# VHH binders against Serine/threonine-protein phosphatase CPPED1 (CPPED1): the designs that were tried, part 32

Target 1, 314 residues: Serine/threonine-protein phosphatase CPPED1 (CPPED1), of Homo sapiens (Human) (q9brf8)
Amino acid sequence: MSAAEAGGVFHRARGRTLAAFPAEKESEWKGPFYFILGADPQFGLIKAWSTGDCDNGGDEWEQEIRLTEQAVQAINKLNPKPKFFVLCGDLIHAMPGKPWRTEQTEDLKRVLRAVDRAIPLVLVSGNHDIGNTPTAETVEEFCRTWGDDYFSFWVGGVLFLVLNSQFYENPSKCPSLKQAQDQWLDEQLSIARQRHCQHAIVFQHIPLFLESIDEDDDYYFNLSKSTRKKLADKFIHAGVKVVFSGHYHRNAGGTYQNLDMVVSSAIGCQLGRDPHGLRVVVVTAEKIVHRYYSLDELSEKGIEDDLMDLIKKK
Key: E = the ipSAE of ESMFold2; O = the ipSAE of OpenDDE; V2 = 0.75 times the mean of E and O plus 0.25 times the DockQ between their complexes.

## First folded at step 20 (VHH; framework vhh_7nfr_2)

Design c2 (from b5 with A61K; at its last look DockQ between E and O 0.88; V2 from the best seeds 0.79)
Fold by ESMFold2, look of step 20:
Structure c2 (fold): chain B 314 residues (1-314), chain A 119 residues (1-119)
Amino acid sequence: as target 1 above (314 residues)
Amino acid sequence: QVQLQESGGGLVQPGGSLRLSCAASGFEFDDHWMSWVRQAPGEGREWVSSISQKGEYKYYKDSVKGRFTIARDNVKNTLYLLMDSLKSDDTAVYYCARLYYKGWRFDHWGQGTQVTVSS
């Protein structure tokens, strides 16, 4: 048994793939299916936010532990089981080099080990996991701890792309790493276009936009106009239908042409009125349908009947 | 425009109590964490207590924990600080403050209300 399996997060992405979903077994349509998306457990942020001192690591994260445990328990009760559970970045609050980072990481790994082993974890890097200005060293630390920062995998004929979106926000200390992702991404998008996959879906921490492709640049919560337009056009040309993100700690989103940008609120600290929650994402042959649930609602009532009907259709 | 108006300060004996209020307008009050911050003469502003959007999380500076209680009424758009067992070290102007995610800091506060603890 690997060190990661015995004491850490299972199914670490390596070699730009995810071993939980071998491509030779998953490249043809086998839906409907669904998955669960969470974002921003960000162990440490609630305390740091409460004092207005978010530049440091946050020395208390009991509330985030409780909330993430609640999320795991809600997921484990779901029947049928979701195909995977994706965490869309900001796994912990303490950035590289800040105090409490190791302890926050250890506690999150402990909590995530309670996820049903039949439900693979998909981990997306956020700015707190690799730094606002990542370096080769901070990216390597993330990869040692959680797995590759960008990769792709197939589930039931659907291509999923996980991107390190911090390379689009500030690659100034790692331009060669950004270039490597750009080259890899062009290859993956070419594959998506050539194969006419059932759907193609992107996970990245930083949203392209919060409401509209034409909106003003926001304080690091969206990508710049030129960057988001270039990425959106590449995604659309390749047939990507939706991008899922976190980072904003609020539900948001919109549509640009036939591309949906979906911003999901946090498991952890809320910066607005949304409840702590998870997003249920249902994939059918025709469409991708999603809904945000509070942790209490999902735990007590499960998935609503209209979504469950889509999940259970053959 | 964001407006915050503190009230309820005054002169009190050591060991006494006060209840501070802050009326909020010009923004979605229940969309924000709110805080109390204080400033003694000749000193910088010092964080005292914060409360989450629905009141589910409350945090206090160690020196006031167990003596002060923060609360909010989202129907009246009002923030409160109940202050018990007051000490001379609590003498300060108390400000109601809004936490704002753009810049990750306090971005607005009112003119303050004076609390003076002396015999």
Scores: ipSAE 0.605, ipTM 0.849, lowest interface PAE 1.8, mean pLDDT 91
Fold by OpenDDE, look of step 20:
Structure c2 (fold): chain B 314 residues (1-314), chain A 119 residues (1-119)
Amino acid sequence: as target 1 above (314 residues)
Amino acid sequence: QVQLQESGGGLVQPGGSLRLSCAASGFEFDDHWMSWVRQAPGEGREWVSSISQKGEYKYYKDSVKGRFTIARDNVKNTLYLLMDSLKSDDTAVYYCARLYYKGWRFDHWGQGTQVTVSS
């Protein structure tokens, strides 16, 4: 069983790292690679949304199953294989304690089990996963189900940081957990600086901002001005180049100094004009290039030649 | 300013048909889910049907499934509700409503159009 299989079907993060990527083997640059980023499969949202009652709805999620299956199939067909597949939160719609949570979870697990075993899953927590106001209990449940809510791992000299962004939104019921992540993050960013990593990339659910660091507070779809500025400055100082997120169910993003905020639309429910899709992220020594694909495009045509050429150039 | 204007309501006998229209203006129509909701006398507003931006997804209240058809024309910025096999219980004011992602709710309504099903 490959080291990647040791963590079970989902290669769950444990001990604040991902076993699928041993640090001793992944701390040095080895050449260009790519990974796939999805966000917000959120089983149950489409139906809930359609009724105008997202709080009490969500008893159907067949569409999300089909969409996620299509995503998995598309990913599995890719050659060469992506280094990993990251889901940037809101895995299911039912929040902790809500109806259908168990069934939605099981269905998502079933679908994700079809991902090629050579493609590790990286799971980010969203507000539907741990609650708008997370508690120690909801976080523990998430960790038991999916793995650590924040962790780091190395791939080919690139440091990846997975953060629980809900701690930045509303830590009122678990301030100690937030504090722990804060301390951990500072340590990780220090490592990034000291080791002169090729790149540092952050995954979180809630965007720092949607368009601009100076935009107004949305009170849901972005972090507060004070919070996002503090985080952004911290990231920039450590050399983080890109932050990826979901949560918005629209493609969005912007740049602040040398930090790129990339908001990916959803595999599941679309709130705007974007198609259901996935983002391809190509990492070279010099740059990080990303592109959003519809599920249909990716399934039918695969990754475009210009991006593939970047990967093939060693 | 967001505006929604319903039309097509009227008096019809049980088993009859009506076609409701909603003219939308003041926003990007094709960027939004749209819905029909209705309010019967003495009752609260209830969801009837919704349609996604491009019409890919259509959802219906159970009591109207098979009888009502929601559609949209994004070129004309118009929402439709075809109502067949109307029943007395369908009597209500029908409203066109926009689903808005900020707040996850219906945020705009038309004035409504009266549908009365009576023998």
Scores: ipSAE 0.911, ipTM 0.962, lowest interface PAE 0.5, mean pLDDT 95
ESMFold2 (binder alone), look of step 20: mean pLDDT 87; pTM 0.890

Design c3 (from r2 with A61K; at its last read DockQ between E and O 0.90; V2 from the best seeds 0.81)
Fold by OpenDDE, last read:
Structure c3 (fold): chain B 314 residues (1-314), chain A 119 residues (1-119)
Amino acid sequence: as target 1 above (314 residues)
Amino acid sequence: QVQLQESGGGLVQPGGSLRLSCAASGFEFDDHWMSWVRQAPGEGREWVSSISQKGEYKYYKDSVKGRFTIARDNVKNTLYLLMDSLKSDDTAVYYCARLYYRGWKFDHWGQGTQVTVSS
C-alpha cells in the first residue's frame, strides 16, 4: 500500500516496479476493480496560457491547486476505494531548468499527500516533466523526484505498463535511455504474453493518436505515424487492449484493430470544451470500461450505479 | 476562414469609458480562449486580458486590473472589453485575438480598433 515516507515523500516506483503492488500477490485475477485516471494537472499552465506565453509564463498556479485538491477530495470520498490513482504526465508546467519548477513541484507534492494512503499513486512523465528533449539529467531529476519514468506493476492479474513517451518523441539527447526502455518494454510485453495476464494496459503521456491511427502527424499532440504504428502493433501483438494518455487537454481517442487509444482531458487547463475532470476506469474479467467525469460531478454524485455494479459483480 | 472584427474604439478623455466588441466567425468560438491585446505607438504588441471558453477564468494585465472587464457572449460569438477609468497610457490599437492550442499562441486577430485617451 502507498504510504507517505518520513518527510512527506511518496512511495515511488523503483527498480522498474511499484512496491505498493507486490507482483507475487497481484499476478492472478481476483475480481473486478477500478482506478482513477487524471492527466495534466500542470501547475502554472492556466495563467501562462492566458497570456499567450507558455514558454515564459506560469508564475501563478492557485487554480490548478484548487482543481487538484478537488480531485483528491473527490477520490478520497469514493467507496469502495479505487485501486490506484494515475496521473498521465505534465504534473507541473515549469520544464526542467525553468522558473517556479521547485515551488510548483512542492505544491503538487503537498496536494498529492492528501490522497488516501490506501490509494497508491502512479505517476507518468510528460514533456513538461522531463523536457521536450529529455536528457539523462532531466530524467534522473524526474526519477529522483517522482520515481522511475517507466515501470510495470500488477493489479489482480492485470499488467500495467508505464512508459516514458518522450523517448518516442525526441530521444536525440538520450538515445541509450530510449534503447533501454525499448528493451525493457519488449521484455514486459513478452511477460504479458507468457503469463496470460487478464489484461495489459499502457499509461503514457503523449497519445499514439487522437482519433485515428492514420491521422496526420500533429508533431506535438500525437506521435509520428511511423512511431505510433510500430508501438500500436507491438502492443496489439502482446495483447494490450487500452492505452491511456493525457497531453491533449481534451478528451479524444479511437480504435485501431483491438487497441483502444483513450486520451483524457486535463485536471488543469482546458484547451477545449471539456470540463476539468477525472476518468473512472472499471476493469472486469471481460472488458475495460471508462468514463470521464467532471470534478463537480464526481464530487457531488460519485461514480454512477451502472459502473459501480460492474465492480460489485465478483 | 477565421474572422475577427473589432469595434467600439474612439476618442475619450481621461477617466472616460469605452466598450469594445469583437465579432468572431469561421471557428468554434466557445471552444477557444479569447484575448485582447493592444499596441501603442512605437511600442510592441502587449497582452491585456484573456477569458476562458465559458468565462470561468479571466486574467488581466496588472495595469488594467480593476478598470477593465473582459466578457464574452458565446451565443453571439462576441468578445467584449469594458474599459473604465481610462488613462492616457491606455492609448493604443486594440485587437481581439484567438488563443490557439496548436502552436500555443495567438494565431488570429482583427484589424483592430483605435482607442485614444486624451484631454
Scores: ipSAE 0.935, ipTM 0.973, lowest interface PAE 0.4, mean pLDDT 95
Fold by ESMFold2, fold request of step 22:
Structure c3 (fold): chain B 314 residues (1-314), chain A 119 residues (1-119)
Amino acid sequence: as target 1 above (314 residues)
Amino acid sequence: QVQLQESGGGLVQPGGSLRLSCAASGFEFDDHWMSWVRQAPGEGREWVSSISQKGEYKYYKDSVKGRFTIARDNVKNTLYLLMDSLKSDDTAVYYCARLYYRGWKFDHWGQGTQVTVSS
């Protein structure tokens, strides 16, 4: 059923795929193209943060509405249009069972309905969307509201994988769901190796690491050392070039062998100096080029000429 | 090391005004939201006001809204609280506090400055 019929987001992921991009039409290289990555609109966090009580509070999210509306308007003005707009988790602040969750959800749905219908949405689950310790019920609620928590799709010969990264942080109340994603992921990575895809790209909310694969565990903002090394090695062997994440509310990242970890700062609450913003990601036959733009910068000036030249190249 | 030093407190008549300052050092001041928190005699600490890294967002406890103004000067690494129309209920020790993301709470406090509103 459609997002409009369900009252939700247009073209929700289902069946472990995204119908906006039929695989038959997207399996061959058709670049260059670009997409827009945002993260952490997290309606409610700014107010909760302002009082120092992020477990409670969050009874106000007018600023996040304005910021996300600004992001949508900036995206809608872009020409040529981006292939899709991905929101890399923490769509709202209130975790399952917390006050204001319904209201935050409805307000974000309203704001996202303003995205140009020619620009598909790709929605990634974050820890606030499914809980720090997800259960079958919290995952099912996310899927009813936003679409599948993990899935894949093709754009112009590039395989995109969307992962539920909370299964790597704390699967203790849903081990069978983690096992299902693990099996599915191995199948997708096998496809990436076999089909000679141009690139493979992962979206997940929790970064593998913030600076270096060997860094200390942060116990919230990165995956544990053993987990992130296992995943990174699996991605590298399958030819995955980059992982995009949010969660940190700061720009960060690094490289492990030939895998880039790109942590993108927030549309919503900033935990550091970065401006509210979006990341422009350009995919060429040879490489993936990305740049973070403040919302003001993107709204006023659009995409810089050097990136636009890559996008327009045939 | 992180240092926060408040000043500007004192004795004021009801309806009077004060300007509190907090000098910050030992950290990247413009990387943090900053807050004023107060503690009245016999009470716990209560949040008063917060300001974002560059001053884009300012939040106030309802009882002080319209009377207090939070501000910051990121060149001088100084946080301010401009207090107008003071009432006896505003009598408290006022603390400058730093919000830190690796604990999601206030992680450093100043020594405090006493504000006393009395005839």
Scores: ipSAE 0.648, ipTM 0.866, lowest interface PAE 1.6, mean pLDDT 91
ESMFold2, look of step 20: ipSAE 0.610; ipTM 0.855
ESMFold2 (binder alone), look of step 20: mean pLDDT 87; pTM 0.886
OpenDDE, look of step 20: ipSAE 0.900; ipTM 0.958
ESMFold2, fold request of step 22: ipSAE 0.550, 0.614; ipTM 0.824, 0.852
ESMFold2 (binder alone), fold request of step 22: mean pLDDT 87, 87, 87; pTM 0.888, 0.886, 0.890
OpenDDE, fold request of step 22: ipSAE 0.933, 0.933, 0.933; ipTM 0.972, 0.972, 0.972
ESMFold2, last read: ipSAE 0.613, 0.491, 0.584; ipTM 0.851, 0.799, 0.842
ESMFold2 (binder alone), last read: mean pLDDT 87, 87, 87; pTM 0.886, 0.886, 0.886
OpenDDE, last read: ipSAE 0.934, 0.933; ipTM 0.972, 0.973

Design c4 (from b1 with K61R R102K S108H; at its last look DockQ between E and O 0.88; V2 from the best seeds 0.00; counts 0 for: pae E 2.2 > 2)
Fold by OpenDDE, look of step 20:
Structure c4 (fold): chain B 314 residues (1-314), chain A 119 residues (1-119)
Amino acid sequence: as target 1 above (314 residues)
Amino acid sequence: QVQLQESGGGLVQPGGSLRLSCAASGFEFDDHWMSWVRQAPGEGREWVSSISQKGEYKYYRDSVKGRFTIARDNVKNTLYLLMDSLKSDDTAVYYCARLYYKGWTFDHWGQGTQVTVSS
């Protein structure tokens, strides 16, 4: 079994890293590459949302299956292949302990199994995955199902950090787990500084902010002012250039000093005018460029030439 | 200010048809899911139907499937409910409602329009 197969069908994170990307091979810059970012397939939300009762709804998710299948098909057609496919949380709608969670999970797994084996999956945890108030049990369930909830990996000299952002929102039932991540994050950021990585990129589910670091607290769709400021400062100090998230089901974002916050809309349910879609992220030595595509656009036309040209430039 | 105004209700015999309209103003209509909710005498409010921003998704309560059709005109900022094969159990005040992501439920309602199905 190739080292890549050791992580299972989904190349799940274990030991706070991804086996698909050996650090010894990926710690140096090798040239431009790109990856695909999706968020919030959230099987079951569209129907639940439609009824105005998201807490008790979610008994149908055929639309999300179709949408996610379309996403997978689009990704598989891309040439050259993306380095990885990241899903920024809220994989399914049913929270821990809720009805249909098992079925939704199995269906999502089935759909995601169709992703090309050469494209590792990076799975981020959202509030629907581990609960609005995560517990040791819900986190363990997530880790058993999808892999580690926070981890790092290297790709071509770029350090990627996956964070459990629910620990920043409400760690009241698992403070020790939050503390562990905090310590781990500090270590990772220290590594980023010491090794002079080409780039450092963060994936999390809940945005730091939607538009501005100084925006009002939403109490759901963004982290609190105090929390997001602390994190942002920590990221900036370590040289992190961009944070990607989902959760908002709308495209949003902003900048704070040299840090970009990029909120990607959903594969699944749309709360605004954005189409169902995926974000293409191109990484060069000098910059990170990203663009949101509708599923239709990506399926029919692929990645636009200007972005592809960036990847082809050695 | 968000405003929703229903019209088109009335008295109809069983098997009859009505067309409800909801005029929306004071917000970006095409940025929101819209819904019909009804309340029968002595009963709580119940969801009837919803439609996504561009009409791509339409959902119905089981009891009205095949009989009711939800539609919207985003140019006119109007929500519609076509009600065919009306039954006595459809008697209620029908409300137009906006779905809003903050709270994940209905945040604005019209005054409602009375639908009475009686022989």
Scores: ipSAE 0.905, ipTM 0.960, lowest interface PAE 0.5, mean pLDDT 95
Fold by ESMFold2, look of step 20:
Structure c4 (fold): chain B 314 residues (1-314), chain A 119 residues (1-119)
Amino acid sequence: as target 1 above (314 residues)
Amino acid sequence: QVQLQESGGGLVQPGGSLRLSCAASGFEFDDHWMSWVRQAPGEGREWVSSISQKGEYKYYRDSVKGRFTIARDNVKNTLYLLMDSLKSDDTAVYYCARLYYKGWTFDHWGQGTQVTVSS
């Protein structure tokens, strides 16, 4: 790996940390600030979806390239710059072992290299990135390509946790890896409980729930009722305020006690009527405020004045 | 409940044209990708064309590119297939189908409309 490749926007997480945000520089409140959340560029899905056969890697992804280029261009125009750009999983469509996976990966890397060098990229694993039933091998491939599948980092006194949510959906071929994440997560939540942070925020690909903690299990898109309740209760006890997710290709979410579940729609294929888009997330000392923008809206008009006022407030 | 009703099929000579329509009801039409799928006698179903929610993306099977045009009218909740330069190989029952995220494939089909291309 060249130093430029390792040091560009791909600050690949290592050792369960992200070097782009050294903890010693980020331990104090330095807000307000904001970041951009995208989800599901999923190069290949639009073509696969169009034919009614999503089980294989799509053989065409030019539309996802253009949409993701548009997203990058919109982000690069923003002033002041966001602190980071997080992609909440399903980076590409082809699962491990499927055709076109290498080509989709290389094309996404090329597109993401155009992100402003001052805006670190935060990558979250989705089920297409590591498989529906991950193994040690599929997780290792992801980590070689994109960096650690779970890690934490600090920005301006805020603790961010990135989770591999596929371990909560189907750990059957990697139980020891799930156990390692569980142990690590308990340690991170202990830090959050000790009030070492202004806020605590979670990124994971699979939402806890789509509307309500008490909803029935969906076919594919939420965690099981027992799993999501246990995880949500751990987050609440530790003071986590918000979980951000993708996966649903539609905007959704709700509140369980004082925990918000925010499901963001896709950069890529839309499964509903939402436009292709990005979510602006503003962090103030008191609250976390977010809004979904279409790619056209964000590119043409930028961030709306009420959010900009929060970003610039001292 | 979801209802899809095709019309516009018929007998046509090679090189001729037909316009198929599919009336949709019982769901939010502009929330879904829609497709045409055909089935010749004794054959499996064959995907023909798909169109996105707002018509921004249109995809065609290679054998029909340049000859068929998919379109939709979200005010009338109607899907169309304009078929030109018809060949005998296009003879089939044509179905309107809805793509649906639960199952990641077609979940509802119309009754079909027969297209027959013969001299």
Scores: ipSAE 0.504, ipTM 0.814, lowest interface PAE 2.2, mean pLDDT 91
ESMFold2 (binder alone), look of step 20: mean pLDDT 88; pTM 0.891

Design ko (from b1 with W33S Y57S Y101S W104S; at its last look DockQ between E and O 0.01; V2 from the best seeds 0.00; counts 0 for: pae E 24.7 > 2, placed apart)
Fold by OpenDDE, look of step 20:
Structure ko (fold): chain B 314 residues (1-314), chain A 119 residues (1-119)
Amino acid sequence: as target 1 above (314 residues)
Amino acid sequence: QVQLQESGGGLVQPGGSLRLSCAASGFEFDDHSMSWVRQAPGEGREWVSSISQKGESKYYKDSVKGRFTIARDNVKNTLYLLMDSLKSDDTAVYYCARLYSRGSTFDSWGQGTQVTVSS
């Protein structure tokens, strides 16, 4: 697959926004809607995890292909269509410079091309996408392949912020990029406050926390206490109501004041007891409701009536 | 029916050695990669070592490299773990686990054998 061909298939974020959602048309509330959230297709992890060789790129990813295909099929069957489909990072397993990265990327693109064209893709970067310690080069590669690593877009009066959370974890090799995002984020949050958006929602890969803002620091699965507190306070101050993430390969979450942290389990490899699945997120004028579905449930039964009723009720 | 049965665990002093065995039955043993996984009290599952179908490739957790050796006898349908220079941190229930097909995780487990390293 040529780079040109791949670029033509996806509505990639550019200029720190998504062209699929013109701000001039999406800045006002128009009624309830819903979107689909997935995380961590991470082609290659299932095999790597089984053998204990998680630090390498993984040489097999057939199961992840099947799972992601099932996810795409389930999404395409939904009626009405979701406003968009967001993937909260770790798109593939092979980190920058590792074997199989190209093949995994191409296969994921192939699978995702089957998503209905009326359903824009929103792609979030994870640590496997840009490295545990990102560099200018790895970030550039990501942007070239998938689109901007951080950006915002409007849907029906709701502001969505996509963040590169790896800048919060380890910006040691690209401090200037982190600073740029920090400044950008402050500007976006200011806009959220000034425009009195209906809601503001954040997508990132690494959770602020798994259960509590006061939990112990986990080396890998949450942001440091100091970092997550600062971010949470900024979000709350700006009126952000919910942060969605992946990375944990388990469903988790908690609440800090009026901010919900929602960690979604994976489309791909499961580290806990959760099924492979997707999260349905319903947005009304008053509230944000979300529910995790197994791929089987979503494929066979679709979205449950109580959630659909929220969407249909204008 | 797939069966895996571990043996060889016990109590040993630090610096001591043990040899674990896993008897496999109910499937074509040489068609599957095999692994050892351990679980200490209060801890989660921890991968220790894996070996390919024909024993051509071996993988180890960093903390056991140079001390543990994984092996298999496909004629006897048996998986082995030779453990030398044992440490207190090696104390755990050790499980034999089967890997299955492309993209698969562990699909079969034994009952485990207790290894205790203590003075």
Scores: ipSAE 0.007, ipTM 0.322, lowest interface PAE 9.2, mean pLDDT 91
Fold by ESMFold2, look of step 20:
Structure ko (fold): chain B 314 residues (1-314), chain A 119 residues (1-119)
Amino acid sequence: as target 1 above (314 residues)
Amino acid sequence: QVQLQESGGGLVQPGGSLRLSCAASGFEFDDHSMSWVRQAPGEGREWVSSISQKGESKYYKDSVKGRFTIARDNVKNTLYLLMDSLKSDDTAVYYCARLYSRGSTFDSWGQGTQVTVSS
């Protein structure tokens, strides 16, 4: 990790924690509060998608720059300010070792440096950031650039867990790293049970499922049935109420028992009919309420009154 | 104290229909997922269907999919099971159950209502 990155707008997770939210200040209920979730800015995908070569990346990403600048500007105008802005993976399009990766990374850093300094960034790894088959080397590169690939933090009495979901898809080149996350996750879920968190929330790039826990395997956009059921049952047992994901480039989701799976559409390239957008997530003592906004809606009209009333309620 | 009271059972011919109701009180009904569970004579309890807190998601055992519909009314604090195309294998006592809020274990049950499907 470079010294130039340590004091900037990026509060890089280190030591499996996020220093922007020290536990001594954040472990007790202090809601309501809200945060903004975006996913898949994926600089380069729009060009790659338009040419039909999604594996070798596009050499242009000006549209993703403009869309992500719109997202940052919309977030910076929000009042009261959100507690944080989470990007739920696929930060850039070029996978490790592919052309344009450095240039896409530097442009995304430049755009994200414009986020209001009072709004910490939370960065989730996606398959494009770490590779479809991650290695110790690709994970190390991600961690140098963006911070830890998995970690936890507290905001207002709510435990947030950030997972490297690619370890659930293909850990074949890094089995010891997958094992380390598994052990760490079991410890965090035990803590969640013991402390009786107000809420517990997971961010991971790959959704458990798109509509139903019992759906067929998609082999790219969801986790396998055995894997997603095992994870979902662990989350439910620990009191996790919701998982937020990207990856699908479309809004989707469903409920399994007391666990919501929320799949959010993209800032960047859309693979369906949703507009480019962000998700507003409001956390009250009783519930988690969320809504997807187009970038234009959010910038022009702000957050709708019903959500704003929840945010401002004392 | 949690109270769950089932009703709407009875004797029906194969292919017939019944609508079960469960009146709930003593807890925040709309904060809990709810289930129907049944028990045939000499068998263990068998999960039938579940519905999420707000009714967003509905789940069914494979043997009842397409025949049974679960619903809830959070204003009236009532859970429903609409049963169509009933078969003799559906004969059981049907229970309304509340899920434990931190897991998938049922923590409260009604007294049950008898459904008997006979020719």
Scores: ipSAE 0.000, ipTM 0.090, lowest interface PAE 24.7, mean pLDDT 86
ESMFold2 (binder alone), look of step 20: mean pLDDT 84; pTM 0.847

